# VH-VL binders against Probable low-salt glycan biosynthesis epimerase Agl13 (agl13), part 29

Target 1, 156 residues: Probable low-salt glycan biosynthesis epimerase Agl13 (agl13), of Haloferax volcanii (d4gu69)
Amino acid sequence: MPNIHDVEVRDLQVNADQRGHLVEVFRSDWDEYEIDPEMSYYSMTYPGVVRAWHRHLEGQIDHFVCPKGRITVGIYDDREDSPTQGELDTFVIGEHNQQVIRIPGDCWHGFKAIGDEPSLLINYPTNLYDYEDPDEERIPYDDDRIPYDWNAEIHG
Short names: E, the ipSAE of ESMFold2; O, the ipSAE of OpenDDE; V2, 0.75 times the mean of E and O plus 0.25 times the DockQ between their complexes.

## First folded at step 22 (VH-VL; framework fv_bebtelovimab)

Design Y4 (from W1 with light chain I29V V35A; at its last look DockQ between E and O 0.94; V2 from the best seeds 0.83)
Fold by OpenDDE, look of step 22:
Structure Y4 (fold): chain C 156 residues (1-156), chain A 122 residues (1-122), chain B 109 residues (1-109)
Amino acid sequence: as target 1 above (156 residues)
Amino acid sequence: QITLKESGPTLVKPTQTLTLTCTFSGFSLSTSGVGVGWLRQPPGKALEWLALIYWDDDERYSPSLKDRLTISKDTSKNQVVLKMTNIDPVDTATYYCAHRGKPGYKGVFDYWGQGTLVTVSS
Amino acid sequence: QSALTQPASVSGSPGQSITISCTATSSDVGAYRYASWYQQHPGKAPKLMIFKVSNRPSGISNRFSGSKSGNTASLTISGLQAEDEADYYCSSYTSRNTVFGGGTKLTVL
């Protein structure tokens, strides 16, 4: 269960057969997609690479799906008026754990590709990217302001 | 070698504005991730964080004292200034400036000035 | 009331091991994730001893160790020495706030 207000996670149904598998990753009748996405893109990330931190201050909501590989998604609530200010959510999603994560864009968020193969991330943002004036604020992945270490040891 | 040193008045009258300057060496506030903060400690009491300014001009303040505090930096002079308005005897304390933002060091002040005692009295 | 609570004092004999606890309030457990510890001798500035729960800065004796369980962070000092007598402060932070415990006076008997 998410700690941060407005973060949502939905399990995705994997339909597998001898031919492969099919996963519905977006449906307009899902609550997680209350606001319809305006676009979609995917990124490929090599293992160990961290893509963090950024946020959107103009109302964008992101929806992360990882159909191939595995990623750790990090979300930190730095919103001044948030009841969950200071909270951190981390999720591991990927090929063997198909989920969609709804991310309030005004939270700091990012991900790290883990495992031993490249990861594909599909995002369904609710706002169009503006190349001339992008709604993106970025800070380094190891920024002091975010009390999270992407390279922390994984303990069993 | 990182060093910090606090300077300013050691005696302030109530209602006045306290201005303290932190002069540092061994690092630059133009370096990504670096910050300089102010803390204080009343005699015989606990440490209290006051404010913090990062390399990118992001300012953070203690929630309880935010309205009274202003932190600023002059990167070219390696100085950070703290202003505290409406000073009261309860603000009598040793004031420290300290370095923050060492890679891997999350949320800590790893280098401190020696501190300067500020006494508030009529 | 401080977000972090420490015992006012602890004591031990030379060679012993002592532990100082730092407990976050229930409402702040999730927010104040990383604990740090500072040592302060009388008339001196604080010295960073532990950061991010259990990491020691360079030059800090391995007699000092940090851990965390639940909402309580702990500083353990093994092989207690006379020079360890000092005040110890735990600290934690969010993106918007840095907090300290009330401090613990360690007396070496």
Scores: ipSAE 0.884, ipTM 0.943, lowest interface PAE 0.5, mean pLDDT 96
Fold by ESMFold2, look of step 22:
Structure Y4 (fold): chain C 156 residues (1-156), chain A 122 residues (1-122), chain B 109 residues (1-109)
Amino acid sequence: as target 1 above (156 residues)
Amino acid sequence: QITLKESGPTLVKPTQTLTLTCTFSGFSLSTSGVGVGWLRQPPGKALEWLALIYWDDDERYSPSLKDRLTISKDTSKNQVVLKMTNIDPVDTATYYCAHRGKPGYKGVFDYWGQGTLVTVSS
Amino acid sequence: QSALTQPASVSGSPGQSITISCTATSSDVGAYRYASWYQQHPGKAPKLMIFKVSNRPSGISNRFSGSKSGNTASLTISGLQAEDEADYYCSSYTSRNTVFGGGTKLTVL
């Protein structure tokens, strides 16, 4: 259950049989995709690698799924007018827990590949990537301004 | 090795604009993640954060004082300047500048100047 | 007026342990996740003692420890010594704000 305004999570149905499984990851009639994706891309990320923090300022919404491997998704609300300014959401998704995470692009966001295998992230953003003038801001994953530690020790 | 020193007037009149300069050494505001902040402490009272400026020109201000504050930097001179408008006797305090953004330290001021007392006449 | 509430004073005898609390108000309970603590002797600038709830900067005695439970952070000083007599401030932050508690005067009896 998300702390940040307009962050949404949908459990994905895994349809398994003797051949393997099928998972729908986008449908235009799902509320999380009310604004249609304009494109999709995927990345493979080695275990332990962090890809954060990113932000988009022109209205992009991201939709993260992780069908292979396991990631921690992190979202931090630095929006000036947000009722949830300063809040943090984290989600662990992947083969074991298949979900789509809807991310307001103007929140700082990213992910860390966890576990012992590379992780496949697929994103369905609502804006096209503009190669000549990308709508992407970045700050270091360990930046002072965000009170979160991607590499904090996990205690059992 | 990191040092910071505050300078500016010690006695000011109400309605004036207070200008304080932080001169520092042992670090650069060009270094990724680094910031310099201003704080104050009225005599016998609590610490209060005023403003921050980061290496990438990002500026942050105390919400309650935002309309009265301007922070700026001159990286080549190793200086950060705070301006506070419409000074009032309640602004009498010791003013500090402080270093922020040491790797592995989150959201703290690890090195402080000695402070400068600014007295506002009544 | 601060979002962080501390007791005005606390006291203990040499060799004892004491704890200073720092509680976030209910209106901002979830936003202030990392607590830090500063020691201030009279006439001197504050000194960072604890950051990220429980981490000690290099050179800080392990007699000083920090913890957090719910919306309350705690600074614990074990083996009290006369030089520990000072004011102690908790602090926390979000990306857009840094706040301090009202301060606690520690008296070593």
Scores: ipSAE 0.698, ipTM 0.892, lowest interface PAE 1.4, mean pLDDT 93
ESMFold2 (binder alone), look of step 22: mean pLDDT 90; pTM 0.934

Design Y5 (from T1 with heavy chain S67D, light chain D55N; at its last look DockQ between E and O 0.80; V2 from the best seeds 0.81)
Fold by OpenDDE, look of step 22:
Structure Y5 (fold): chain C 156 residues (1-156), chain A 122 residues (1-122), chain B 109 residues (1-109)
Amino acid sequence: as target 1 above (156 residues)
Amino acid sequence: QITLKESGPTLVKPTQTLTLTCTFSGFSLSTSGVGVGWLRQPPGKALEWLALIYWDDDERYSPSLKDRLTISKDTSKNQVVLKMTNIDPVDTATYYCAHRGKPGYKGVFDYWGQGTLVTVSS
Amino acid sequence: QSALTQPASVSGSPGQSITISCTATSSDVGVYRYVSWYQQHPGKAPKLMIFKVSNRPSGISNRFSGSKSGNTASLTISGLQAEDEADYYCSSYTSRNTVFGGGTKLTVL
């Protein structure tokens, strides 16, 4: 169960047969998608690459799915008024653990591609990306302000 | 080599504003990830974090003292200044400035000044 | 009440191994993930001994080690030496706060 308020995780049903598999990754009747996505994109990331940290301060919610490969998703709650301020959520999702993660955009978040193959991440954000004024704040993946090390074991 | 040194008044009267300056060398506050913080330690008591300023002007304050504290930096002078308003005898302590943000180090102050004792007395 | 609790004092004889505990309050267990330790001799500034629970800065003796189990972090000093007599503080942080334990006075008998 997520530690951070408003973070949600849903198991995705993998329907496999001799032809392959089918996974529903988005349904409007899922609670995780209460706020409808405005767009979708996917990114490919090579093993070991970290894409962190960023956040959205204008109300965006992200929904991460990893249909291929494996990623560690990190979410850190730095929200001033959050009841879970200071909390960290980490999830490993991917080909063998199909899940969707609802991420409050105003939490610092990112992911690391793990394993030995490239990972595909599909995101369903609730807000359109504005190329002229993007709602993205970024800090380095190893920024001191976030007590998480992408390249170290997680201590719990 | 990284060095830090605190300067300012060693005697302050109650209700006044305490202004301390940290002058450092061996690093720059223009370097990504770097921060400088202030801490204090009353005589015979525990360490207490006061404030922290990062290279990107992000300021962090102790929740309990936030309203009384202002931290600022002058990167060109390699200085960080701490101001504490409405000073009280309970604020008598050795005040330290310290370096933060070494890559791979998380949430630690790895280099400290020698500290300066500030006594608050009428 | 401090977010991190340490014993007020510990003691040991030269050559012995001692452990200093640092316990987070139950409400802070998930918040204060990374623990650091500082050594402070009388009249001196604190010295970083351990960061991220178990990592030693360069130049720190391997006699100092850190660990964590549950909500309790521990500093272990092996082969205790007279020079180890000092105050030791645990620390942890979030993005918005850095906290210290109450400190532990280590006496080498």
Scores: ipSAE 0.870, ipTM 0.937, lowest interface PAE 0.6, mean pLDDT 95
Fold by ESMFold2, look of step 22:
Order: C-alpha cells, then structure tokens, then sequence
Structure Y5 (fold): chain C 156 residues (1-156), chain A 122 residues (1-122), chain B 109 residues (1-109)
C-alpha cells in the first residue's frame, strides 16, 4: 500500500497464452479515478536513464504503466498541507510486475529505466498538454530537497 | 574556499526586527541545487534550523517560526538576509548561516559561518 | 521536544569505542530517511561528520561510522581520542523541514 495520500496502485491483469499477452491499462469503471484522462502518450527510455523530477500545479493526475521493460517510479510528497508530507513512494513496475500507478501531479514524480532493455512508459494524464504554456515544473533528479537517490546501489 | 560570514546587530531590544546578513564566497547561489540556510543555537542549547533559500528562489521556513521569518537573497552581492520579527529574550542565540546543496550530500550543511551572538536585552 | 532523541551524554576511555543513538518517533520512520551527524567543539561552528546515514565527507577519519536500524540511527566512534570530546548532533530532513536532535555531550575520560 502507498505511503502518500492520493497515490494509488492497481495490479493489472495479464492475459497470457501462446501468442503473448494482453493487458487492459485503463477502464472507466476503476473506482480510483476522479477525472477521466484527457490524453495519452508513451515514451521509450534506455536503461539507466532517469526522467525526474516533475510536477504539475493545475490539477493534473498522471497514470504510469510500463508494458515493456522495467522502471522504478518515484513519487515525493512536497505538498504543503498534505497528511503525508515528506513521504516517498517507489514502485518497480514493468513486464514482470504489471501495475498502473496513479500519481497526484502536484507531488514530485518521475522514473528510472532499469534492467537491461529499454522501457516503454505509457501515461494517460487528466489534463491536455498546453504547448504554449506547459503546466510542468522541473528540478534536477539529484536535487538536494528530495531525500532519494535514483542511482543508489542495489544489494542482495 | 567556501566561506560564509554573518553580520548584523549584537544587541537588540524586545519587539524589534532582527536583520542578519550572510555574505559568502567560493560559490554562487545561482548554481543549480545550491542553497543557503540560517540556524541558531541558544547558549548551552541545541541547534535549531530557521530557514533556507535555494538557487531557484524556493524558500522554506521552520514550521514553529514561519510567521516571524523572512529570507531573501541578493545573488549579485553574494548575500542572504534573514529577518525575524517581534524579537524576545528567548531568541538570544548564536546565529549561523551555512551552505547547502553540495552534489551527492543530500540535506546537509557542509560549510558554516563562524556565527554571530545576538543578545536580546531585558 | 525534538523529533530526534539523543542521550544527553556518553563517556568512554581513550582507545575504546562508543555509540551515540538518534531515535525518531515510530510514525516518522519513512519520512526521515537520511540522517547526518555533526561534531561541535566549544565555541566553534558544527562540523559535518556523516551524511546519508553512513557516508563520510572527504577528510573525516574512518574512526567515525554511521548506521541506521528501524527508527534509530547510530554514530560509532572507535579508537577514542581526547580530541573527540565534543557535542554531537544528529539531523535529518524533508523537502520542507530540517530537524536536529537535542545533542549528546561526549566526554573522553
């Protein structure tokens, strides 16, 4: 269960057979959605690359799915009046652990592609991207303010 | 090479506003990730964090003191200023400014000024 | 009360090892992830000894080591020397707050 208020995780059903697999990534009858998605996009990220930290201040909610490869999703709660201010959520998702992560846009968030293959991220945010005035704030992935190290060594 | 120095009054009266200036060298507050903080230590007591200002103008304040504190920077002069309103004898302390945001050091003050003792009269 | 609790004092003899504890409330275990330690000699500014739980800044003796288990971080000083006599503070942070323990006076006997 997530540490951060309004972060939600849903296990996705992987329907596998000899041909491969099929995964539903969004359904309008999943109760954790407050607002219908307005768009969807995907990105391909090579192993070891970090895409963080981002946030949106105009009400956007993101939904991350990783159908190919593997990513670590990181979410940090810097919201001023949040009951979970200062909490960190990390999720490892991908082909071998299919989940959708609901991310409050006003939390700092991002992901790192891990493993040995490129990772495909699908996002379906609740706001349209405004090319003239994007609702996106960024700080460096290694910024002092967030007590998280994307490149920390993993031990067995 | 990084140095910081506090300046301001050493004796203040209750209810006044305390203004302290941190003048630094060996780094720029325009450099990504860098911040300057203010801390204090009452005589014989523990360290207490007061405020931080970062390169991107982000300001953070101790929750218990935020209504009394204002931090600001002048990047061209390599200065950070702390103002604390409604001074009281319990605010008597040594005040420090300190560097923050060294790459990889996460949330620490690695260089400190010498400190300046501020005594609030009674 | 500080969010981080330290013993008021500890003592040890030259050559011995001592450990100073720093305990967060159990509700804060997931919040205060990175703990740092500062040494302060009388009349001097604090000096950073340990960051990110167990990392030493360049120039800090390997006699100083840090660890964390559950809600308790520890600073261990091995091979105690007279110069180690000082006050020691643990510290941690979130994006919106920095907290210090109450401090521990180390006496070298």
Amino acid sequence: as target 1 above (156 residues)
Amino acid sequence: QITLKESGPTLVKPTQTLTLTCTFSGFSLSTSGVGVGWLRQPPGKALEWLALIYWDDDERYSPSLKDRLTISKDTSKNQVVLKMTNIDPVDTATYYCAHRGKPGYKGVFDYWGQGTLVTVSS
Amino acid sequence: QSALTQPASVSGSPGQSITISCTATSSDVGVYRYVSWYQQHPGKAPKLMIFKVSNRPSGISNRFSGSKSGNTASLTISGLQAEDEADYYCSSYTSRNTVFGGGTKLTVL
Scores: ipSAE 0.755, ipTM 0.905, lowest interface PAE 1.1, mean pLDDT 92
ESMFold2 (binder alone), look of step 22: mean pLDDT 89; pTM 0.922

## First folded at step 23 (VH-VL; framework fv_bebtelovimab)

Design Z1 (from T1 with light chain V53D; at its last look DockQ between E and O 0.03; V2 from the best seeds 0.00; counts 0 for: pae E 8.9 > 2, placed apart)
Fold by OpenDDE, look of step 23:
Structure Z1 (fold): chain C 156 residues (1-156), chain A 122 residues (1-122), chain B 109 residues (1-109)
Amino acid sequence: as target 1 above (156 residues)
Amino acid sequence: QITLKESGPTLVKPTQTLTLTCTFSGFSLSTSGVGVGWLRQPPGKALEWLALIYWDDDERYSPSLKSRLTISKDTSKNQVVLKMTNIDPVDTATYYCAHRGKPGYKGVFDYWGQGTLVTVSS
Amino acid sequence: QSALTQPASVSGSPGQSITISCTATSSDVGVYRYVSWYQQHPGKAPKLMIFKDSDRPSGISNRFSGSKSGNTASLTISGLQAEDEADYYCSSYTSRNTVFGGGTKLTVL
């Protein structure tokens, strides 16, 4: 269960046969999705690459799916009035575990490709990207202000 | 070698504003990720974080003391200033400035000044 | 109430191992991450001993080790020496706050 308010996770049904597999990645009747995503894009990321941190302050909600490869998604709640301020959520999703993650855009978020192959991330944001005035704030992946180390080893 | 040194009045009266200056060397507040913070320690008591300022002018304050604190920096002089208003005898403490933001380190103050004792008395 | 709770004091004889605990309050469990430890001798500034729960800064003796399980972090000092007598503080942080424990006085008998 997510620690951060407004973060949601949904398992995706993988329908596999001799031809391959089909996965519904968005339905308007799902509670985990906003009814009307405005756009969709995908990014390819090489193994070990971290894409973090950024946030959206104009109400955008992101929805992350990883149909190929494997990624760790990190979400940190730095919202001033949030009941879960200071909380961190991490999820591992990909081919082995197909899920959609609803991300409140005003939380710091990002991901790391952790497989041995490139990972594909599909995002269904609720707002259009504005090329002239993008709703996007960024800080370095290793910024001190966020208590999460993307490159930390698993502690035994 | 990183060094920090606190300076300012060692005796202040109640209701006054305390102004402390941290002068540092061995690093720059223009370096991404770097911060300088202020902490204090009443005699025989625990450490308490007060404020922190990062290279990009982001200021952070203790929630309980935020209304009384102002932190600022002068990168060209390698100085950080802390102002605390409405000072009270309970604010008597050794005040430290410290470095933050070393790559790989998270949320720590790895270099400290020697501290300066500030006594509040009428 | 401090967000982090430490025992007021611990003691040990030279050569022994001692452990100091640091426990987050119920309301802070999961919020404060990456516990750090500081050593402070009388009249001196604190010295960073452990960061990110278990990492040691360069120059810190391997007699000092940190661990964390659940909402409790622990500092262990092995091969206790007279110079280890000091106050020890645990610390943790969020993006908006840095907190310290109440401190533990370590006495070497």
Scores: ipSAE 0.878, ipTM 0.940, lowest interface PAE 0.6, mean pLDDT 95
Fold by ESMFold2, look of step 23:
Structure Z1 (fold): chain C 156 residues (1-156), chain A 122 residues (1-122), chain B 109 residues (1-109)
Amino acid sequence: as target 1 above (156 residues)
Amino acid sequence: QITLKESGPTLVKPTQTLTLTCTFSGFSLSTSGVGVGWLRQPPGKALEWLALIYWDDDERYSPSLKSRLTISKDTSKNQVVLKMTNIDPVDTATYYCAHRGKPGYKGVFDYWGQGTLVTVSS
Amino acid sequence: QSALTQPASVSGSPGQSITISCTATSSDVGVYRYVSWYQQHPGKAPKLMIFKDSDRPSGISNRFSGSKSGNTASLTISGLQAEDEADYYCSSYTSRNTVFGGGTKLTVL
């Protein structure tokens, strides 16, 4: 159960057969895609690399899936008047735990590729990218205002 | 024609478990995207959502009432059942079941039962 | 805090237009949610009038229109008729919750 208001998670069904597997990652009848996506893109991220922290100010919602590799997703709610202001969500998703994560764009968010292979992230944002005036705010991954350590030692 | 009908006790005592059954026709709960929800309305007050179950067994519950609610389905009987534990006089309301997932109608309850009044006496 | 706020009542005369507001108290909540509207006559089940902020179900008169600006959704009823007298609820949803406004009683004078 996510801690942050408007963060949602859906387990994805892996449909396996002798050729491999198929996973639906977006359907217009899923509640987690309440506002329909406007575009999709993917990125490949090398192991150990952090891509954080990002925020969108024009109402964009992101939908992260990781069909190959493994990532830790981090989300921090610093929204004014949010019922969950100050809350942090973390999720580990990837090939062995396939989920879609719905992320309110004005929460700080990002991810770290973990494990020993590159991680393939697909996003389904609800806003088109504006190449002349991008709606993206960034702060360093280790910014003190976000109480999360991407490089904390992992214990067995 | 899609129809839904609520059934169950009309008078219950505090601390009992309320069991309500929604019997429906004109759709199948095995159809992708389809769900059935439960809502209530205390006399003279606003609507309140309680629970929802989808074709793929996904269950959702009102956060404030989650510990008291269980929703289940029997697709072969066209039924959805709501159980609410530890009933209190504040739970007196008309209870509705409703259909969700009509193609093109994302996230709304488009067909409703007529409702059943449940009175909790003290 | 209530997520959706509606006026308790509105009134109008036959033939007039009236508007019922539905305001989310958090600006970020409003932009992340579609709003729908339900009509409820006394003793009857609610009826869906508007969904996706402004779309009408089949069979709903075009006298009913919905809009959203910022964190406020509006239901406008033009050409008011006696049968429009009812309670009106706005609603929004996520996979975690469905929320209704407190309702607005429309009186046709």
Scores: ipSAE 0.010, ipTM 0.660, lowest interface PAE 8.9, mean pLDDT 89
ESMFold2 (binder alone), look of step 23: mean pLDDT 91; pTM 0.937

Design Z2 (from T1 with heavy chain G33N; at its last look DockQ between E and O 0.85; V2 from the best seeds 0.00; counts 0 for: unsure alone 74.2 < 75)
Fold by OpenDDE, look of step 23:
Structure Z2 (fold): chain C 156 residues (1-156), chain A 122 residues (1-122), chain B 109 residues (1-109)
Amino acid sequence: as target 1 above (156 residues)
Amino acid sequence: QITLKESGPTLVKPTQTLTLTCTFSGFSLSTSNVGVGWLRQPPGKALEWLALIYWDDDERYSPSLKSRLTISKDTSKNQVVLKMTNIDPVDTATYYCAHRGKPGYKGVFDYWGQGTLVTVSS
Amino acid sequence: QSALTQPASVSGSPGQSITISCTATSSDVGVYRYVSWYQQHPGKAPKLMIFKVSDRPSGISNRFSGSKSGNTASLTISGLQAEDEADYYCSSYTSRNTVFGGGTKLTVL
């Protein structure tokens, strides 16, 4: 269960057969999605690479799916009036755990590619990317203001 | 070697504005991820964070004291200034400035000034 | 009340191990992910002893260790020495706030 208000996680059905598998990654009738995503893109990220942190302040909602590889998704709520301000959500999604993560764009968010192979991330944002005036604020992945270390050792 | 030193009045009257200056060396407030904060400690009481300013002019304030505080920096002089308005005897405390933002040191103040005792009295 | 709660005092004899707890309030559970610890001798500025729950700055004795379970962080001091007598403060932060516990006075008997 997500800690941050407006963050949602949905399991994706993997339909596998001798030919491979099919996964519905978006349906307009899903509650986790905005009715009309404006665009979609995918990015490939090499293992160990962190892509963080950024946010969108103009109302954009992101929807992350990782059909190949694995990623750790990090979301930090720095919204001023949020009931979950200061909360952090982390999710591991990927080929073996097909999920879609709804991300309130105005939360700081990013991801780290993990595993031994490149990871593919598909995003369904609700707003078009404006090349001339991008709705993106960025800070370094290790920014002091975010209490999360992407490269912290895992202890068990 | 990182050093910080607080300066300002040691005696302030109620209702006045307290202005403290932190002069530091050994680091630059133009360095990414670096910040300088102010904290205080009333005699015999706990530490309290007041304000923090980062290299990119991002200012953070204690929620309870935000309306009374203003933090600013002069990178060229290696100084950070704290102003606190409407001073009251309850604000009597040792005031510290401290360094923040060492790589890997999340959310901590790793170097402190010696502190300056500010007494508020009529 | 304080976002972080510490015992007012703890005591131990030389050579013993003591633990100081730092507990977040119920409403703050999960918010304060990283906990740090500061040591303060009388008339001195605080000294960073532990950060990120269990990481130790260079130069800090390995007698000092930190851990966390649930909403309670702990500072453990092993092989207690007279010089360890001081006040200890836990701290944590979000992007918008840095908080401290009420402090714990450690007495070495």
Scores: ipSAE 0.881, ipTM 0.941, lowest interface PAE 0.5, mean pLDDT 95
Fold by ESMFold2, look of step 23:
Structure Z2 (fold): chain C 156 residues (1-156), chain A 122 residues (1-122), chain B 109 residues (1-109)
Amino acid sequence: as target 1 above (156 residues)
Amino acid sequence: QITLKESGPTLVKPTQTLTLTCTFSGFSLSTSNVGVGWLRQPPGKALEWLALIYWDDDERYSPSLKSRLTISKDTSKNQVVLKMTNIDPVDTATYYCAHRGKPGYKGVFDYWGQGTLVTVSS
Amino acid sequence: QSALTQPASVSGSPGQSITISCTATSSDVGVYRYVSWYQQHPGKAPKLMIFKVSDRPSGISNRFSGSKSGNTASLTISGLQAEDEADYYCSSYTSRNTVFGGGTKLTVL
């Protein structure tokens, strides 16, 4: 279970047959999508690349899905009035652990592509992107304020 | 070589506003990740963090003291200023300013001033 | 009273190892992820000894080591020397707060 208030995770069902598989990634009747997306986009990210930290100030909620490759999703709660201020959530999602992660946009968030292959991230945000005045704040992936290391050594 | 030095009054009266200035050299507050913080230590007691200001003007305050504190910076003078309102004898302490944000170091004060003792009259 | 609890004092003889504990409340597990340790001799500013649980700043002796298990961090000083006699503070942080333990006085017997 997620540590951060309003972070939610849903396991996605893989519908397999002799030709391959199909996965529903969005339904408007799922609790994780209680506020419907306004748009969707995807990105391909090369192995080892970190795309963090981002946040949105105008109420956007993000929904991350990774149907190809594998990513670590990181979420850090810097919200001043949050009951979970200071909490960190990390999730490893991808083709072998298919989930959708609901991310309150005003938490710092991002992901790192891990493994040997590029990772396909699809996002379903609840706000339209405003090209003239984007609702996106950024701080460095290694920012002093967030007690998390995207490049921490892993083993085992 | 990074240096910091605290300056300001050493004797203050109750109810006054305490203004302390940190003058530093060897780094820039415009450098990504860099911050300057204020801390204090009452005689014989534990260290207490007060406030922090980062290169991007982000200000953070001790939750218990936030209503009394204001931190600001003047990058042209290499200075950071702390103001604390409604001073009380319990605020008697050595006040330190300290550097934060050395590459590879997270969430720590790696260089400190020598401190300045502020005594609040009884 | 703080989010981080340290023993008030600890003692050891020269050449021995000692450990100073720093415990967060159980509700703060996962919040105070990175613990640092400071040494303070009388009349001096604190000196950073350990950060990110177990990392040492350049110039800090490997006699000082840090670890963490659950909500308890530990500073271990091996080969205890007279100059190690000082106050030791643990510290941790979130993006909005920095907290210090109450301090531990280390006495070298």
Scores: ipSAE 0.789, ipTM 0.910, lowest interface PAE 0.9, mean pLDDT 93
ESMFold2 (binder alone), look of step 23: mean pLDDT 88; pTM 0.915

